# Designs tried in a protein design chat: VH-VL binders against q8ka87r5to149. Part 1

Scores and structures below are computed, not measured.

Target 1, 145 residues: q8ka87r5to149
Amino acid sequence: PNKFTVKAQEALQAASMLASSKQNQQIEPEHLLSVMLGDHDNIACQIARKLETPVDTLLSVVDREIDRIPKVTGASATGQYISSDLGKVFDTALKEAEQLKDEYISSEHLFIAMSEAGVKVSKLLKDAGIDRNAILKVLTSFRGS
Structure headers, positions and changes below count from the first letter of each chain, unless a header shows other numbers; antibody chains aren't numbered by Kabat.
F, E and O are the ipSAE of ESMFold2-Fast, ESMFold2 and OpenDDE, as the mean of both directions, binder to target and target to binder. V2 is 0.75 times the mean of E and O plus 0.25 times the DockQ between their complexes.
[cut] marks letters that were taken out.

## First folded at step 5 (VH-VL)

Design m3
Fold by ESMFold2, look of step 6:
Structure m3 (fold): chain C 145 residues (1-145), chain A 120 residues (1-120), chain B 111 residues (1-111)
Amino acid sequence: as target 1 above (145 residues)
Amino acid sequence: EVQLVESGAEVKKPGSSVKVSCKASGGTFDTYAISWVRQAPGQGPEWMGGIIPIFGTANYAPKFQGRVTITADDFAGTVYMELSSLRSEDTAMYYCARDRWGYLYGMDVWGKGTTVTVSS
Amino acid sequence: QSVLTQPPSVSAAPGQKVTISCSGSSSNIGNNYVSWYQQLPGTAPKLLIYGNNKRPSGIPDRFSGSKSGTSATLGITGLQTGDEANYYCGTWDSSLSGGYVFGGGTKLTVL
């Protein structure tokens, strides 16, 4: 795949807006996870709730991590960029979309990638019982109902 | 397959400005950055700045802060770079280039470049 | 005076191996992916290595990259006359306001 779904693009734009509101130039996986889990209509939030994950507790931990990301202010501040860790998430999401033979990189691929990319939020998700297999099981259940 | 095409060569006088366009075909600007890189005769490449069109924000090299403006028109698939207060050392080949996952992964598509000449 | 330091030139005979170093800091090579670019005379730079050690499609496996700490290296084995070019490392630098930086370049001569 060479394109994100509209919903995935909206999540990425929301992550950029969150980073901007926190004066962060680097957009981190933490920003993306926060906006996806914090949106009740996002498939990531729906999956986490189906798995009975303590979503509000997980969000509070993620938001605390966001508050520790360096802030850049003043006349030399400029646009934002994708952090190296978020780049690893995107590489993993691309591989997931290819493996599943999907034409687009979706919110589901991004959520799987955040659990599997070996970045800081990956441990948080796995400790909460969220990994590739758990996510795929829930997705199968959604399509089978 | 994505291709990048810069606008045509320009000859400018000192103190004026130049605006160069970069048109993309065969792809979209998802999370890619479009960077502007210049190369003076006999010199190495120099990053001037870039933009991630999906986020709508631009980054600038400190050397060019205040003189360069980079904008994107996602509808037209075009990125613009405007350099003001031109001087003779701005004479160079100007490239646009695409970098996957913002600026971090590598510029994998380059335009052929366009010459800007600044002389009296 | 480049933020990323490369040797100005290297040379070797056809069939031999050469390495090109790129030294930086924690704000650039240390925390960000490194890329390598080949520039043949009269052409735009071409991506040779990305993500520290990965090759784009069409780049032969005699080109390799590695990174250790704040240093990166480009390796070229089985040198060919057509490899004679300038080589640049590149990466994001997060210091001050952030920006992309290239090394000063290394001219490879194949004798």
Scores: ipSAE 0.577, ipTM 0.840, lowest interface PAE 1.9, mean pLDDT 89
Fold by OpenDDE, look of step 6:
Structure m3 (fold): chain C 145 residues (1-145), chain A 120 residues (1-120), chain B 111 residues (1-111)
Amino acid sequence: as target 1 above (145 residues)
Amino acid sequence: EVQLVESGAEVKKPGSSVKVSCKASGGTFDTYAISWVRQAPGQGPEWMGGIIPIFGTANYAPKFQGRVTITADDFAGTVYMELSSLRSEDTAMYYCARDRWGYLYGMDVWGKGTTVTVSS
Amino acid sequence: QSVLTQPPSVSAAPGQKVTISCSGSSSNIGNNYVSWYQQLPGTAPKLLIYGNNKRPSGIPDRFSGSKSGTSATLGITGLQTGDEANYYCGTWDSSLSGGYVFGGGTKLTVL
């Protein structure tokens, strides 16, 4: 199903707000990754920290990428839309949720998707040692504790 | 199965406003975009604008910018389209349609349409 | 005057193959996914193809889509009388503030 958990929805809304603050009309995976990693209560951030990822350094890289996103001003600053790359992330997240037999797309699905969708943030995450297997390993440890 | 249920037919005078509703039955919109597409008699579909409810922001076609307002009520699972300063040329069938992941993959669910007639 | 250009009409006999073209620009078809819609008389448009070449559930494999550069093509094989309808291409246009755009439509007549 195409339903998101409350936490996932909150992350998406935060991404939208971040994009808005940056005068970006398209919402990119970078926006989503930024807000997720920047939120200590988000599972993505917790996973990254468990993996001993230098989250602050990663965030800096992501933020630099956000700064490269085209900006709209004035009358051109209308409604936001989902970028093609973010769409790919969503497609991948949906598949991941289905594979894990989950009814909802969660933040962990989105995080896995961002690492596996073959978009720009995927490379950033992989370079940081974050991939599907690493994420799942950490998730297993969280659930077993 | 998700269905889009639109409000009933409207007959309006020139200069007035019309507000059409589109209610989703069987689910929530989430990251879907609800677009408003109108079709005048004998013409092709024309995209007016849309909204991604989770973001709360609406996109508008330049032609309708400033005259159309699209809003979403998540609690009611309903999206609204208000068109002001109505003209005879606004006489058309008005559809709401759902598109997955914003506007990326096409409109896969359509309402039955709302006829709006503008006449003196 | 449509942003996307389609032939006004195409026709073929039952069992034959037809193609419908859709021409755009870099800001729309060039950079975004193309969708195709079928509209039967008195009904709302129906999604036939999304993501350039994907079929929604329930759409037979007689319908196909392709995209190259700034153009897209809808293919219909094994033409049936029930395929007589108007067909529209559509896509997102990323120029300026963005917006969805439709083609002018193609009337398919089954001879």
Scores: ipSAE 0.849, ipTM 0.935, lowest interface PAE 0.6, mean pLDDT 94

## First folded at step 9 (VH-VL)

Design r1
Fold by OpenDDE, look of step 10:
Structure r1 (fold): chain C 145 residues (1-145), chain A 120 residues (1-120), chain B 111 residues (1-111)
Amino acid sequence: as target 1 above (145 residues)
Amino acid sequence: EVQLVESGAEVKKPGSSVKVSCKASGGTFDVYAISWVRQAPGQGPEWMGGIIPIFGTANYAQKFQGRVTITADDFAGTVYMELSSLRSEDTAMYYCARDRWGYLYGMDVWGKGTTVTVSS
Amino acid sequence: QSVLTQPPSVSAAPGQKVTISCSGSSSNIGNHYVSWYQQLPGTAPKLLIYGNNKRPSGIPDRFSGSKSGTSATLGITGLQTGDEANYYCGTWDSSLSAGYVFGGGTKLTVL
């Protein structure tokens, strides 16, 4: 797939804004996870809740990690870029979309990718009981309803 | 196959402005970064700035900050670079180039370049 | 002059191996992926290596990349006459105003 869904794009835009508000130059998976889980309309949040994940607790942990990201001030506050970890998430999301034979990279793929990409948020999600199989199981139930 | 199609050659007077366009054919920009790289005769490539359309924010090289403006039109699938206060030293080939996931994996697709000549 | 430093020129005979170095700092090569570009006369630069050591599709395995600390190296084995070109390293720099930076370039001459 060469495109992201509108919802996925919105999540990425929100992640960028969050990073900016935190004075972070690099956009990290933590930013993306935070905005996705914080959005009740995002499929990732819905999946987490379906899995009975304590979303607020998870968000607190993610936000704490965000606070640890280096900050820039002044003229250097601009110039955002995608971190290597977020790049790994994107690569994994692309593979996931291809595996599922989807034409677009969606928030679902990004959420799965974050759990499987072997980055810091992957461990956070795994500790919360969120992995690819759990996500897919919930997605199956959503599509069957 | 994705291609980047740039606007035609430009001849400008000193002090004027030039706006070059870069249109994606066969794909979208999404989370890609579109960079503008110029190359003066006999010189190496020089990064001017870039934009990640999905984020809507542009980055500029310090050398060009305040003089260059990069914008994206998602509907037209086009990125623009405007350079103002032109001087003879701005005479160069101007390339647009695509980079995967922002600026992580290098510029894998390049336009053919747009020649900009600044002369009195 | 350039943020990334390359040797101005290298040369070797066909079939031999050459290496091109690229030295930077912690704010660029030290913390970001390095890419290499080949530029043939009269053409736009072409991505040769990305992610420090990965080859795009269509790039022969004669070309290799490596990175250590704040330096990167491009390796070319089985040198061919068609490899005569300018080679540039590039990477992101997050020191001041975040931006992409190129090396000064290396002219490869096939003897």
Scores: ipSAE 0.857, ipTM 0.937, lowest interface PAE 0.6, mean pLDDT 94
Fold by ESMFold2, look of step 10:
Structure r1 (fold): chain C 145 residues (1-145), chain A 120 residues (1-120), chain B 111 residues (1-111)
Amino acid sequence: as target 1 above (145 residues)
Amino acid sequence: EVQLVESGAEVKKPGSSVKVSCKASGGTFDVYAISWVRQAPGQGPEWMGGIIPIFGTANYAQKFQGRVTITADDFAGTVYMELSSLRSEDTAMYYCARDRWGYLYGMDVWGKGTTVTVSS
Amino acid sequence: QSVLTQPPSVSAAPGQKVTISCSGSSSNIGNHYVSWYQQLPGTAPKLLIYGNNKRPSGIPDRFSGSKSGTSATLGITGLQTGDEANYYCGTWDSSLSAGYVFGGGTKLTVL
């Protein structure tokens, strides 16, 4: 699959807007994780709550990491691009969708990928008890299978 | 899979502008970038700029800042490039090309190109 | 702070091996994935190598890529007369006005 669900697209658009508001040209996994955890109705927030993760604490750590991302200002600094780390998250999410036999890349694939792609947020998530196995167990209860 | 088709060839006078379209078929944009690359006769390719349609943000090569505008119309599945203040050196083949995951992995789908000729 | 530099031309006989270099800087090759493109006369460029060393579907394994520091190399073995083309490296450059850059190109002659 090479299409995202509508919910995943909305999260990506929110990440782009967050990066822009922080004067970041590179869109990083930290931006995506922040917008997903900050949305109470997002599957990532729901999973973290089910796992009894202190979501507010995790979100504050992620937001602090965003403040450390280089800022680009000036008239010539208007565009955005996807960081190599976010590319790794996308590649991992695609592989997760293939393994789970899903036709689209969803918010849950993105969340799993952020824990498994070996990027900076992967350590933050694993230190908080969030990894592939934990996420899949919670998803099983949501899907009723 | 995805195909890209540029609008037809154009002949323009110096000082005028040109707007070229790039229509995608057989797929969706997602987080792809659509780039515009030109190639003057006997020369190598030159990246002019690009856009990631889902984000609506454009990047421009410094050489073309102020002369080029790239926009996307997701209803039509189309990206546009407008080049203003045309000069004879702008005579070239113009390509649109797709890069998966934004600009990360290089351009894997190319249009056949369209010629813009700037007459003296 | 540099353009991507390639040799203007290389040549070798059919069946032989050739390499094409691409030299850049930390703002481009050093920090971003390198791609290679083949351009046959009268056609659009075609992606040959991406992610420094990966082949798209349909590209034979006699084409290879590598990257070390701020330099990249395209390797072609088992040369065929149909490989006669221009070859370009490309990568993102994240300096002040971030954008994509191509190398100047290398003309491969098979004789």
Scores: ipSAE 0.630, ipTM 0.854, lowest interface PAE 1.6, mean pLDDT 89

## First folded at step 10 (VH-VL)

Design t1
Fold by ESMFold2, fold request of step 11:
Structure t1 (fold): chain C 145 residues (1-145), chain A 120 residues (1-120), chain B 111 residues (1-111)
Amino acid sequence: as target 1 above (145 residues)
Amino acid sequence: EVQLVESGAEVKKPGSSVKVSCKASGGTFDVYAISWVRQAPGQGPEWMGGIIPIFGTANYAQKFQGRVTITADDFAGTVYMELSSLRSEDTAMYYCARDRWGYLYGMDVWGKGTTVTVSS
Amino acid sequence: QSVLTQPPSVSAAPGQKVTISCSGSSSNIGSHYVSWYQQLPGTAPKLLIYGNSNRPSGIPDRFSGSKSGTSATLGITGLQTGDEANYYCGTWDSSLSAGYVFGGGTKLTVL
């Protein structure tokens, strides 16, 4: 795949805006997970609810982790960059899109990647019963019979 | 293959400004940084700043803060760098370069560069 | 004076191995991936190594990279006269005024 879907781009933009509102220059997987799970129409939220995950509890934990991310203030504090952990999520999402033979990197690939990339949110998701197999099983049920 | 093309060479007077464009073709992923790097004759590359177009956020090297503005036009697929208050030591080759994901992996695609000459 | 320091020059005979060091700090090399660039005369820099140790497609495996603590190393084996170039390390620096930084460069001479 060459590009992210429009929905994935919107989630990434929302993650950037959340990071900015928290004075974080470094955009982390926690920002992305928070905006995806916090949007009832996002596929990640739909999957988590289908798996009966306590989404509000998970969001509270993620939001506390965001509060621990370093803050930068001052005249030059408008810049942002991708953390290495979020880079690992993107690399993993690319591999998932290739394995699933999808043309674009989607919100589903990002959600799978957050569980599988070996970053802090990966443990959080797996402890909540969210991993690649669980996500794919739900996605198969969504795409019907 | 992704290519970056800078606007043409410029000759400028001291005290003026220059605005250079960088157009990306064959875009691969929307989450990348476009950096501006200059190199004076006989010197090493010097990062001036960059922008992540999907986020619209720019970062600037401390040396250039206040003199450089980097913007993106997503519809034109173009990034601009404007350097103000030009002086003779700004004479250099100016490159745009792509970095994926957002400054993480280093600059894997470089333009051929464009010269800016500041002379009286 | 560069944020990342490299030896100004190194030299070796064809077929030999050279190592180019790059020394930084916890806010740059210690926290972020290191890249290496080759610049032949009259050309733009070319990425040789990314993510500390990975080679882009088309870069021969006689080029290698590694990182330990706040220092990084570029290795070149089987040295060829065409390797004569300037070599630069680069990385993100997340200190107060965050930005990308290049090392001062190392001129490799093949004698």
Scores: ipSAE 0.684, ipTM 0.873, lowest interface PAE 1.4, mean pLDDT 89
Fold by ESMFold2, fold request of step 11:
Structure t1 (fold): chain C 145 residues (1-145), chain A 120 residues (1-120), chain B 111 residues (1-111)
Amino acid sequence: as target 1 above (145 residues)
Amino acid sequence: EVQLVESGAEVKKPGSSVKVSCKASGGTFDVYAISWVRQAPGQGPEWMGGIIPIFGTANYAQKFQGRVTITADDFAGTVYMELSSLRSEDTAMYYCARDRWGYLYGMDVWGKGTTVTVSS
Amino acid sequence: QSVLTQPPSVSAAPGQKVTISCSGSSSNIGSHYVSWYQQLPGTAPKLLIYGNSNRPSGIPDRFSGSKSGTSATLGITGLQTGDEANYYCGTWDSSLSAGYVFGGGTKLTVL
């Protein structure tokens, strides 16, 4: 897989916009998780709600973590870059797409990767009962309806 | 196999501007940066700036702030660099280069480079 | 010149080992992954090491990288005449005007 789906691209763009609004030059997994869980139409939000995760509580925790991310202000504050932790999420999502023989990296791969990449949000998700097995089980049940 | 191709060599007068294109071919990840790096004769590489096309955000080296503009045309798979107020010190080889995951892992694909010569 | 300091030159005989240092600060090497590049005469730079210590496909294991604090090191063992080149470290610098920075370069001579 060499390309993100349209929905995954929209989530990544929203994460970049969120980081900008928080005066963060670095884009973190926390930004991506926040925008995915905060979007009713995102599969990550739908999965979390099916698992009966307290999504609003999880979003509050993620938002507090975003507030700890360094802020850059002033005329010299330009551009953005990908954090090393978000890079680990991307590497993990690519491996997941390859294992599932998918042509594109999807929102599902990104959500799985956030739980499995061993970054800070991975612990938050696993403590909330969200890991690869739980996500895949819900996805199977969606297709069975 | 990803390849980057810069537009052809240019000769410019002092005080003018130049716009160089970089076209990507082959498979590339959407979240990559395209950087512009120049190298004057006998000197090391110098990063000028870059863009992450999916985000549309550009970063510029402080030395070039106000003189360089980097843009992307996602439809054409092309990144542009425009350098204004040219002077003889801008004579160099100009490269475009790709970094997977937005500047994170360094530049793994480089173009062959294009020469910009500034002379009166 | 560059905020990343490298020795201007190093030399050794074929088969020997060299190391090339790269010294920076907390805003660059201290906070971000380091990459190393090889530039043969008349060619574009080529990525040798990324993520501090990883080799891209096709780079032999006699090239190695490491990072400690605000310093990074490129190691080359089993020197060959084809290794004669300029070597540059590179990293992101997240200080005032965030951007990528290259070291000043090290010329390796194989005698």
Scores: ipSAE 0.678, ipTM 0.875, lowest interface PAE 1.5, mean pLDDT 89
Fold by ESMFold2, fold request of step 11:
Structure t1 (fold): chain C 145 residues (1-145), chain A 120 residues (1-120), chain B 111 residues (1-111)
Amino acid sequence: as target 1 above (145 residues)
Amino acid sequence: EVQLVESGAEVKKPGSSVKVSCKASGGTFDVYAISWVRQAPGQGPEWMGGIIPIFGTANYAQKFQGRVTITADDFAGTVYMELSSLRSEDTAMYYCARDRWGYLYGMDVWGKGTTVTVSS
Amino acid sequence: QSVLTQPPSVSAAPGQKVTISCSGSSSNIGSHYVSWYQQLPGTAPKLLIYGNSNRPSGIPDRFSGSKSGTSATLGITGLQTGDEANYYCGTWDSSLSAGYVFGGGTKLTVL
């Protein structure tokens, strides 16, 4: 599975647009987490609310981290690249999809990966009670309800 | 398993432009970066620019800024590179290549290349 | 325009070991993963090493890569005549006009 679901692609596109609006060439896990938690219809937001996470407080912290990401301006500065930390998230999400025998990398895999990849947002999520086990437990309860 | 195919060889006059296509076998692009790399005879590869189609963003080497435009058609699974204001120094083999995770891991799939010749 | 500096050539006999260095800066090798490419005459480059030290499927373990600071090294043991090729390092450079860069290349001859 090297393909993303439509919902995962939409989140990635939103992360790229957020980075562009912040004049960031590097797309970081912080951008992806912000757009996923900020979208009420995203499974990540639904999971965080089910876990009773203070989502608005978490978003405020993530948005401050985004403001610390280098800004690049000028006529020659174009395009964007994926940071090494976001690459770690993608690698972790791929491994999660493979372990669960899923055909596509989904928004759920990305959210799990952000908690487990050992990047800066991983500590933020774990300090807020969001890790692989918590996410999977909520996903099970969504199917049972 | 994935293959990239560039459009056919071109012979162009100085001052004109060329547009080369790169089509992936088996479907659409994903979060790959698709890069354009040229190689003049006896020289090493030279990165011209690339695009991450899922993000819709292109990056250009400073040397080619203002002369190269790279676009993608995700539904056709095709990336295009247009080089304008051609000079004799632009005579080279042109490759498209893909990179997993947007330039992170290097170019793991290369096309066979297509020749662009600029001559009077 | 070799942002990444490699020795222009190396030679060794079959069965021997060689290393090929690649020197860069903090904005490229120091901050980003390094890849190595093999280019046989008349062919496109082929990815040999990615992520500093990983081998794609089909690349034998006698090829190795490593990175320290702003330098990277390709190692080839058990040299074979078929290893005679040009070798390039490559990485992302995140300086002001971000882009991908290749080394100037190293021609390996097997005597």
Scores: ipSAE 0.664, ipTM 0.864, lowest interface PAE 1.6, mean pLDDT 89
Fold by OpenDDE, fold request of step 11:
Structure t1 (fold): chain C 145 residues (1-145), chain A 120 residues (1-120), chain B 111 residues (1-111)
Amino acid sequence: as target 1 above (145 residues)
Amino acid sequence: EVQLVESGAEVKKPGSSVKVSCKASGGTFDVYAISWVRQAPGQGPEWMGGIIPIFGTANYAQKFQGRVTITADDFAGTVYMELSSLRSEDTAMYYCARDRWGYLYGMDVWGKGTTVTVSS
Amino acid sequence: QSVLTQPPSVSAAPGQKVTISCSGSSSNIGSHYVSWYQQLPGTAPKLLIYGNSNRPSGIPDRFSGSKSGTSATLGITGLQTGDEANYYCGTWDSSLSAGYVFGGGTKLTVL
């Protein structure tokens, strides 16, 4: 699959807006994770809460990492690009979607990818007890409800 | 297979503007970046700017800032490049090209190019 | 001139190996993925290498890419007549005015 679900696209757009508000030209996994966990309607947030993750604490850590991202001002602040770390997340998400034989890359795939891509947010999530297996277990429980 | 279909050749006078379109056929842009790259006769490719349609933000090369405008129409699956205050030096082949994950992994799909000729 | 520096020309006989260098700085090659493009006469550029060393589908393994520090290298083994073309490196530059940059190009002549 080379397409994203509408919900995934909305999360990416929100991440872009967050990055813009922080004067970050590069969009990082931290931006995406922040907006996903901060949205109660996002599956990532629901999964984290189901895992009894202290979401607010995790968000604070993520936001602190965002504050470390270089800022741009003036005319150079126009335009954005995807960071190499976020690219790794996308590659991992694509692989995850293919493995699950899904037609689209969804927020679930992105969340799994963030935990497995070997980037900074991956460590944050794993330290919080969030990994692919934990996520899939919760998703299975959602299907049974 | 995704293809980029560009608008037809343009002949313009100095001081005028040109708007070239790039339509994706066989797919959507999603998180891809569409870049505009021009190439004057006998010269190498020159990046002018690009847009990541999903984000709606455009990037411009410093050389063209203030003179180039790149926009996207998501419904039409089309990206536009408008270059104003045309000069004879703007005579070139103008390509649109797709880059995976917003400029990260290189331009893997190219249009056939649009010839823009600026002459008095 | 071009932000990325390439040798203007290289040449070799069929079957031989050639390398094309691309030198930049910490704000571009040093920090971002390098891509390589092949351009045959009268055609649009074609992506040969992405992400420093990856080949798109359809690109033979005779083409290879590597990156070290602020420099990148394109390698072509088993040179064929059809490889005669212009080759360009490219990458993102996150300097004050972030944008994509190309090298000046290298003309490869197959003797």
Scores: ipSAE 0.899, ipTM 0.946, lowest interface PAE 0.5, mean pLDDT 95
Fold by OpenDDE, fold request of step 11:
Structure t1 (fold): chain C 145 residues (1-145), chain A 120 residues (1-120), chain B 111 residues (1-111)
Amino acid sequence: as target 1 above (145 residues)
Amino acid sequence: EVQLVESGAEVKKPGSSVKVSCKASGGTFDVYAISWVRQAPGQGPEWMGGIIPIFGTANYAQKFQGRVTITADDFAGTVYMELSSLRSEDTAMYYCARDRWGYLYGMDVWGKGTTVTVSS
Amino acid sequence: QSVLTQPPSVSAAPGQKVTISCSGSSSNIGSHYVSWYQQLPGTAPKLLIYGNSNRPSGIPDRFSGSKSGTSATLGITGLQTGDEANYYCGTWDSSLSAGYVFGGGTKLTVL
């Protein structure tokens, strides 16, 4: 699949807005993770909470990482692009969607991808006990309820 | 199969403006970037700018900053490029091209191009 | 004049191997994925290599790409007459004004 669900698109748009507000021209996985975990209606946040992850603590760490992202000012502040790390997340999300035989890339796939893509946020999530298996287990419980 | 359909050829006078459209057929823009690349006769391709429609933000080459405007209409699935203050040197083939993940992996789908001729 | 530097021309006989270099800087090739484009006469550029070394579907394995430091290389083995074209490298540049940049192009002549 090469299409994203509406919820996934909304998360990406929110990530873009966050990056803009931070004067970041590159959109990073940290931006995406921050908006997903910060949104109680986002499945990533719900999964993290189900796993009893200290979401607020994790968000603080992610936000500190965002603050380290280079800032642009002036005319150079116009426009945004996807970072290589976020690209890796998207590639991984695509693979996850394919593996699960889904037609769309969803927030679930993005969250799994962030934990598995081997980028900085991947380590943060894994250190918090969030990996593909943990996520899938919770998702299964959601569907069975 | 995704195709990019561009608007027809344009003949313009110096000082005027031209607006070229690029419509995605058979797919969506989603997280792709649509770039505008022009090529003057006998010259190589020149990147003018691009937009990632899902983000609504456009990037411009410094050379065209202030003279080019790139916009997206998500409902129409169309991206537009407007170039103002046209000069004879702007005579070229203008391509729109899709780039996966917002400029990361190269332009994998190209339109057929729109010829823009600027002459007195 | 182009941000990325390519040799203006290369030539070889059918069946031989050719390489086309693309030199940049830390803000472009050194930091971002390189793509290669083939442009046949009278046609739009065609993506040949993406992500430094990946081939899109339909591109034969005779074409290869590599990157080291601030330089990239396109390799073409088993040269065919149909390979005669202009080849351009391209990449993102995150310097003062972030944007996509192309090389000056290399004309490949099949002797």
Scores: ipSAE 0.898, ipTM 0.946, lowest interface PAE 0.5, mean pLDDT 95

